# VHH binders against UPF0313 protein MJ1155, part 3

Target 1, 273 residues: UPF0313 protein MJ1155, of Methanocaldococcus jannaschii (q58555r285to557)
Amino acid sequence: GIVPVQFSVVTHRGCFGGCSFCSILHHQGKVIQNRSERSILKEIRKLLNHEDFKGVIQDIGAPTANMYRMGCKKGLADRCPKNCLYPEPCENLIINHKPLIKLYRKIRDIVGDDVRVYVRSGVRYDLIMYDEEYGEDYIKELSKYHVSGRLKVAPEHISKKVCKAIQKPDGRLFKKFLEKYREIAEKVGGIKEVLPYWLIAHPNCSIKEMIELAEFIHKNNCYSRQVQVFTPTPMTLSTTMYHTGINPITNEKVYVPYTYREKKIQKAICLYR

## First folded at step 4 (VHH)

Design m14 (from n6 with D104E T112D; framework vhh_7n9e_1)
Fold by ESMFold2-Fast, scan of step 4:
Structure m14 (fold): chain B 273 residues (1-273), chain A 126 residues (1-126)
Amino acid sequence: as target 1 above (273 residues)
Amino acid sequence: DVQLVESGGGLVQAGGSLRLSCAASGFTFSDYAMYWGRQAPGKGREWVSGISGSGDSTAYASSVKGRFTISRDNAKNTLYLQMNNLKPEDTALYYCAKDLEGFEYVWGSYEDFDYWGQGTQVTVSS
């Protein structure tokens, strides 16, 4: 039989995150290709008139949701070899949530109070933390209107050693985000619950780093069953580390958990409550 | 360049009616959604109503729905707000607005209004 139609709207394409498990050929995908607000709002209007529409727009965004109208102000994203976000945000990177907040509010205005509009594509919490001007307003908008249960974020890990290998911020920034998000969400009567996605068995992740992660999860009350075991994928920096035992960016030796036994133990540590 | 001039406000008793007008110039009126907002003394701006460029779509704040009617005459570059069964709580400075970007389907967010008129005062006595 025919399943009910699900309704989602794409706002943009591309991602400038530069994580180590992304393809090294992804430079064409680093340029954010944005749709106009008029185009997005026309699609929203069309969805509202669909005979099978039952009052929920499942997602407005893209993987990663909060990159709409962000990017390199020099227009160099398609040819620059520099990581835009790691270890610090590039001075040429536009990180500004104002266009996204305006878009979300216009969508809410069109659909009215009886329609639920969700952002189920993951958000990058570091972009929120780096946006001193609009980051807090973005949290207010998201938590109050666009989170259906828990806010999806992908810290991947918290250990400095592991996060350096994956090229994402460590647990210090994630802890600050959790505190800020929960405080602001509570003040506006929004959803305070966060759903972190964890990556285990990545190069530099041993049992020691998994114990560090488990302690962090317990202390900060950020339990999740969203746990991915690292699997090597061709043409990625992480797969180069997996095969060579060396991080080619730093030239440092990396530990690699090769055995099924260790991966099973790491997963059990991550899921322990 | 862009000008919005409101008129039609005044003093009325509760239960009365008023019709506000906004004369627009300096842009292609039919290409833009238009809005009515209001601000009571000591309060922030509140969105009241919006209408698409074609006039085919309208939206209203819950506080005025069923009592107010927004309309436009694109041949005359004029926006209207017909206000019926006025209440003392409707007392405010009323202003028309358009979005800077010219989006056609905006449904009632006052923070999106980049151009505002001077306003016309509405006072409703009990």
Scores: ipSAE 0.000, ipTM 0.125, lowest interface PAE 15.4, mean pLDDT 83

Design m5 (from n6 with D104F; framework vhh_7n9e_1)
Fold by ESMFold2-Fast, scan of step 4:
Structure m5 (fold): chain B 273 residues (1-273), chain A 126 residues (1-126)
Amino acid sequence: as target 1 above (273 residues)
Amino acid sequence: DVQLVESGGGLVQAGGSLRLSCAASGFTFSDYAMYWGRQAPGKGREWVSGISGSGDSTAYASSVKGRFTISRDNAKNTLYLQMNNLKPEDTALYYCAKDLEGFFYVWGSYETFDYWGQGTQVTVSS
């Protein structure tokens, strides 16, 4: 059969998130490689003239959509051992959504009102929360014009113990983001639905932490079927925790759910309604 | 047909300043990130600085940060490097480079740069 041609545009490559389940050998992947605005807009104009283009650009982004023109202002990302975002943003980290907002607006100006332009790549919500100057404007632009159904975000977990092990913010920041995103989206007539991606069975995640997650999900109405079971991969901090039972950054002992039975129970708790 | 022509090098005393220029032709200059690299006698190439196609983002090697400033004039298809407080270790042949795909890298990799100019010699006396 005939498969419709789908159109997506990459804005940049790389991710400086520094999550514990990312390879410690991906130094090149930590540097954000940004396409020029003109190159992106040229591709958009070319797409508009394609005979199979039916008025939808499926994604304008990257695996982490909101890292365009962000990164270490000293150019040290490939050499610096410091985590850029955890436990707090590095003083040398550029967190500024203005270039991306301008790009989205220029794309909308070029394509017009009859073309739908979506961001289906995952958004890192903590970058929005840390951007005091443009975070709210980014939510306005994104929710009103670029969300297809639900905004994809990856909090992974909300328990302090689990989030410390994965090196992401805990549920306190995610709750503030949910409140802020929903409020702003409602105010501008945008899409207020959020699609969180959950990670279960990571080191430090026991049944207790899963009950904490389930209670958070219910209280904040952030249900999702997007649940990944942690699987160890070579050359990651998370896999070191899995094999040693120790967090190499903190030297703390960590609980590890090794059994299939416990992983199945954790998944059932996460999906419980 | 891509051409990069560097100029502005010369002999300067330690603590002095120089401004390098790179005239670009054969491509849409504003669509491509541009870089400065250097090669000292008997040494390999090293990355010095980079600038995005729009000019909004810049990056510098730690050895030159605070002393060098990269800029561009897209109307004139010209890249610049303002070098202040020059040191003897800055002595090198300076090259202008274009990224193949126009991507801006906050660090340089000479393996990804397919287009190099002929270079301009900078000599800093002690």
Scores: ipSAE 0.000, ipTM 0.127, lowest interface PAE 17.5, mean pLDDT 84

Design m6 (from n6 with G102D; framework vhh_7n9e_1)
Fold by ESMFold2-Fast, scan of step 4:
Structure m6 (fold): chain B 273 residues (1-273), chain A 126 residues (1-126)
Amino acid sequence: as target 1 above (273 residues)
Amino acid sequence: DVQLVESGGGLVQAGGSLRLSCAASGFTFSDYAMYWGRQAPGKGREWVSGISGSGDSTAYASSVKGRFTISRDNAKNTLYLQMNNLKPEDTALYYCAKDLEDFDYVWGSYETFDYWGQGTQVTVSS
C-alpha cells in the first residue's frame, strides 16, 4: 500500500526537560530555538495549497510541543549544570503558554473551520501545571481544537523512587494534572482522554514500584499500551545508573532490573487491566 | 538573491576601536539570527558573536566578551559590531553571516552559517 502524505509544522527545536535518559553531552539541546510566527504561518499557507493536502495538519509542534518561547531568562541553558524543572522549576525559567496559545489561534484563523490542526507531539504536563497564569487557557485551546483522539503525555512513571531517578515529577502532580485536564476539557466540550507513555525497568524500578504504578493506573483510569522498556543509551545519567548501580547526582545505590524475566513481569504488570 | 556587504574595517592601533557594519538584502532580515565571524591569516574561521532576529538575545566568544558588542537595526537591514580595546590577535578578515534557518534565538555557540559576505579586513598594530 501507499503511505498517505502527512503534513506537519515544526515551531521550535530543543528541550530543557533534563530527563535522566537525555544526553548530558549535548548542552545546546537545552536551548529553545524558536521559529518566528511569520515563518510558521507562511509554511501553513504553503501547506494549504499543496496538491496532496487533505485538510489535516497532523502536528504543529516539536519533540516537546509546549516549550515554544520558553526557557532560561538569563540565557544560561547551554552552560548551566542545574536541571531546569527537577525537583522544582528553576526561578529563572520562563514557563508561559501565552505565545503558543496565540500561535494556535492565528493558525486556526488562517486555515478556517474545515481544516483540522493537531498537536500530536507530546506535551509536558508539568509545564501546564507550573503555569499559573495560562496553563488552564492552554488546556482549553488544546483539548477543544488540537487533540486527535487522546492527549499524549509522558509521565514515564508515578513512583517517587523511580521519578527521582528519571528526574521527573511523581504521581502526585500527574494525578492533579489528570483531574484538572479532564475537568476543563469537559467544560469546553473538548477531548477528555489522555494517553500516558510509561517507562518500565528503569533504574530504581522493581516489582514493588510496578505494582504501585498498576494501582495508580487502575485508580485514575489512565490505561495505555504505550509502554517502553528502558534501554541504556550512551552518555546519559540513566545509562550511568544502569552500568554502575549508583545515581551520580545523589550518590545513592539504585536497583537495576537486568534480567529478561523481570522485564517481562514488569511489562505484564503495567499492561494489566 | 541573498547579499551581505561588510564595511568599517581598517588599520587601528592596539587599544583602539572600530565599528563594523553589514548591509543585508534579499531576505526578511528581522526573521533571521545574524553572526559575525573572523578568519586570521593561516587559521580557520572563528565564530565571534551572534544576535537573534529580534535583537533580544546575544552571544559572544570568550575571546571577545566584554570588548565587542553586537547590535542590529532591523528598519535599515543592518548588523553592527562595535569593537573596543582591540588587540593584535584581533587581526582578521571579519564577515557577517545569516543563520541557516529562520529561528529567532541564538544558541550561544558555533552554528552553521548559511551565507557569508565578502568580509572587511581589520588590522591591529602593536
Scores: ipSAE 0.000, ipTM 0.149, lowest interface PAE 16.2, mean pLDDT 84

Design m7 (from n6 with F103Y; framework vhh_7n9e_1)
Fold by ESMFold2-Fast, scan of step 4:
Structure m7 (fold): chain B 273 residues (1-273), chain A 126 residues (1-126)
Amino acid sequence: as target 1 above (273 residues)
Amino acid sequence: DVQLVESGGGLVQAGGSLRLSCAASGFTFSDYAMYWGRQAPGKGREWVSGISGSGDSTAYASSVKGRFTISRDNAKNTLYLQMNNLKPEDTALYYCAKDLEGYDYVWGSYETFDYWGQGTQVTVSS
């Protein structure tokens, strides 16, 4: 066909983010299952010798790219029901981007300057902000060498009420991240553009919260057409909120936008420029 | 070259104890996290326990927590696994493994294991 063969390498599996729309039934998905560096580099070398290789590795990552070799230092992720990152990072959580930076640099050394190596799997910006030692170095490496157009991040929303229901940081941390990322990317001659993924019509998200999001987007120039409408999925905290109108973690009543008309209005507000 | 040599396995009655040892050479032992893994006949490999390079952090699989204790002696380049209250389901070949990159990581996944020893057999009878 007309589209070139695309090459990608998986570094790990799993996500310990613990957002409310993830399944509450299986905790095994919270354990990060890491591939060895040797295995990853062996696959990279094999890709370079492939007859259809055009000089681009499209993605080196997983659904959450910056969780490689991170996780609970007590090995409790598969049985611990507590959220590792919300409302504050757990004291037992290893948040360290050094292994990823080393991996990316080893890959660049192997492939050379004529091969582009991208991270197109989304990154979790709060992990970068919580990593006081290597977070800035990770931004430097990522923005200079591994962003193909725009850095993919999933804040989902910025309203305190909505982010509490989702169990992610609110807009204050995301604003700090945008400022830090853009500043560092500018200094190193990297890609400054950020592509946020927005979630609308989640429990606690009314038109008021969407106006708050639209104002934030305009003020911080973080426009995106990546807008997902919340849909209830079995055995999630978000779906429990959807059916009961109550947040089971806080026991607080939640607003739920049930009607198609309101969801359409929320989407229009999110996309307004 | 990296070498890991396990010892201390054997036949033991249910409820008994064994202590496994792993003698390491060919690398700076204290710079790497170390692991114990196991493989029972007809089953896949299973991570059992891990310890950071400093010895400050340890982790255990749920199936062995409270019964097994991992430790290390960096002066002697030796890793240990003290196994108490052994059960028939603990019957397996036990492997010592070195992490590829770091001393501060204690992962519940054998995919981060850089090098594996030959193993030592543990058989628990009822």
Scores: ipSAE 0.000, ipTM 0.165, lowest interface PAE 14.2, mean pLDDT 84

Design m9 (from n6 with Y105I; framework vhh_7n9e_1)
Fold by ESMFold2-Fast, scan of step 4:
Structure m9 (fold): chain B 273 residues (1-273), chain A 126 residues (1-126)
Amino acid sequence: as target 1 above (273 residues)
Amino acid sequence: DVQLVESGGGLVQAGGSLRLSCAASGFTFSDYAMYWGRQAPGKGREWVSGISGSGDSTAYASSVKGRFTISRDNAKNTLYLQMNNLKPEDTALYYCAKDLEGFDIVWGSYETFDYWGQGTQVTVSS
């Protein structure tokens, strides 16, 4: 027959990542609005009784899966102009994976061993790396029980110049994450494969930065066909850089790849094996 | 047995002020973040404000930021909400709630709350 109905459960809404292509007009989006554990578990129990349920919960998450019960402990996320994670985590930011690990374990207890529960929403690897207390336990839980094929992460790029424009960590932190994730996944008999999402043709990304990305991909064996070409969207810092040729945060001139020809070349470099 | 008892509501004219109180018992008050939520006639519950167990961190819904101030007295097991510059849109039943797990402030809807009190009615006339 036809494809079975896919089942997913949302744990929270919002993202405090503060990347340069996030809309500055949607400040409420930076506030993490968490569902109660009770409400989530009730939905899981209801889902198990659905006539079309075939033993797979496709996703337990949100647009950024590992932000559940995290956020600004001063409650300033809806008005604060400061980036919570770039260039380093804000001192007022709660980064703690314990609530999410506990939730995942309670879900596994409810559904039993015959039901697969996946996290297919993107995971912010930098939050894992910044969580010195529970980051490793989160990797153990994810890799062993919740990754169906490859762990979805969005480094976007690895060049210092591009990542500064995007306001995400550069390749040094991503390399460290890859090594740590693969090591821990191997130790617990979990899934070692990582699916990075790459962004090309962003302001400050020239052919030079794409060659750096290609070299990083080959050296660290993190190939992916998930390649997005940057497209300007209204009311974002990235679009301001695209139109003005200036990064308003740093006041530095920004290279902008405007031509279709260059964007095509950048994509080919990213996908080259 | 967790008990939360709200008080301080009433009828007030637009531009006026009210101070709500919530008396808590049955748990170690200082170990839990506390919240104020509200439910307007014909609408669902919405999150208003939160305060950490120590009182050092506070959070507010955008609709009340700058007008409302949350505070707590851990020695008296009491939570407060000072409401200034009240608008007709603030008319609602106001509830006190305890955090589910005792973490620092969780910015969320009523689904993040462990326990709700009976509520105290606030009516703001035009």
Scores: ipSAE 0.000, ipTM 0.124, lowest interface PAE 18.3, mean pLDDT 83

Design w3 (from y8 with S108E; framework vhh_7yz9_2)
Fold by ESMFold2-Fast, scan of step 4:
Structure w3 (fold): chain B 273 residues (1-273), chain A 123 residues (1-123)
Amino acid sequence: as target 1 above (273 residues)
Amino acid sequence: QWQLVESGGGLVQAGGSLRLSCTASGFTFSSYDMGWYRQTAGNEREWVAFIYSGGSTTYADSVKGRFTISRDNAKNTVYLQMNSLKPEDTAVYYCAALESGWYPFDTEHYDYWGQGTPVTVSS
């Protein structure tokens, strides 16, 4: 049948994450293009008066949701070859959730308690962990008011080798995030459930790394059916690794799972039980 | 210089009603979100109701449908209308002011707190 009309508001465009599988042709740029708070709140008020509005705003965000008013303080990210977040956050990177928390609070003020306002765009958990001043306040706000069922996060993998190839933090930071998120969400009566998105069969991911992932998932109770099998996309660092067997950033050899059979086995391991 | 002055507490029979008032001075009341909290002896402060600077409201599940929070910016006053009172509502009630944009359940972010007004509901 007919899918009900869904309402969403975009807060910004762009992403400074620098993941190796991100396509240059479809990248929105590394400099975050922020909408004004006034413009966002005006759109919220307009949505409330729409004839088809049923009391749910499905998403307030962008890919990535928690990059609103963050980014390089020098405005040079689009021409800087350095990754802003990997292996460590850049000294010129503004990571501050306060503007986003204030925006969410103002939205709740406008819509009232009978309207549900969700953040269904992916959240980068590493930004929360790197924000020493407001990261915990962001978890409180998000878990209590803006998570519909489970918090969507994209660790992609947990193995050091795989995470180095994709240019994201490994399982040590993700484990710390899971512990912190669950503790704070429980304390405030928010949603504790996390929905991780997993990427398998990426360069440097063999059966061994998939066993590591499966063990991590079971030990940390972070099961998910959100599993993407890596496929090469033109003009990405990951596709260069796939074709050459070399990581162009580190100049190290990488293992590549080329066969359909191995990709199927990796997916089965990830989805096991 | 700043004050939050609470009134309207007292003794009431189960099923009765009370209206608490909290009058602010010494800060720009209209720019602040206002909350009501309650505390019983030996327990931490429990959030009851919250009203944003723009007038939208939110309530704890334990009081939803029975309590109503409202504000009058011209009088710098926030109100808590308490209906269908239960013995479990017996507590000291605190009015508190929070700068707009902060999480309402984090007591550390509240700038101003009242002295508390006792409410006793007899069984």
Scores: ipSAE 0.000, ipTM 0.136, lowest interface PAE 17.1, mean pLDDT 85

Design w5 (from y8 with E99D H109D; framework vhh_7yz9_2)
Fold by ESMFold2-Fast, scan of step 4:
Structure w5 (fold): chain B 273 residues (1-273), chain A 123 residues (1-123)
Amino acid sequence: as target 1 above (273 residues)
Amino acid sequence: QWQLVESGGGLVQAGGSLRLSCTASGFTFSSYDMGWYRQTAGNEREWVAFIYSGGSTTYADSVKGRFTISRDNAKNTVYLQMNSLKPEDTAVYYCAALDSGWYPFDTSDYDYWGQGTPVTVSS
């Protein structure tokens, strides 16, 4: 059909997040493959001259947006069985937002104030929290210039049991991020609104964990209609948990919500206001 | 051990020309990107022009069409040719070196700085 042309620029490929939904046999996907700044800026200039360009670049990034120029400093990501970020960041992991901040500023300098440049791919908030040197500067740049309404983040859940199963930080780190992001964004006149993406019905998520999530959402004012129901996919740790009722990494038994009825109830709890 | 030595500054009348030079020693000049900055009393250092190790150039809007940056790797020297000078160009001019591949957005990004050379443009 007739749709407006949208312009986006990819900065890199790969993701070292290591969540349980990702294929355990696809370690090469953990290696970040970065485009050169020259190549990215050349594409930006080309976009500015396109006849259908209306002054908005919808996305500068990749899933995950804030992994540009990050990764294992020893080059081991494609063969290392260790999760780079869970339960805490690996000592060999480069977490430095300075290259991204510089890239975003170069782009803004080239395109000028009349062109809006957004990051819509979503960011990993834990990388921001782990970057003690440039995390705050990244929030300033991102919130002031590159958020198109609400900052997209994927905490997935906040319950300790669920987050352990998915291999992401629990609600304690996400709460600290929300407080820090909102405070800094307000101070620089940026966009304070955060759009969390929630995952329900994952192994280890029962009604109890959904009540815990609903209470967290209410207390921290982080409501969202972006709710995904877990669906098993081949060659993932989550799918192994789904079929066996056991977490293969910990050998702990996991609860699995199999019924359509329970999944509907979990979704209703997540969306409750 | 490293040095960046600027020369060519001075007093010139509006509409005149000056050529600034900056000679590097103590590092591999050909592997560095070079920039020119200027600073007026009471203001932060302002970017003027930049030349990549590969020879590509970029300019601030205020000087575009009037200034030309160039380099001579055999002489370890970067130049700023300033034409059609205006009173507003009056400043202390600094050259700076940056390990290659990075665009100059922050003065703290540069590895080496010169001591500065004053340029005064009279009406």
Scores: ipSAE 0.000, ipTM 0.112, lowest interface PAE 18.1, mean pLDDT 84

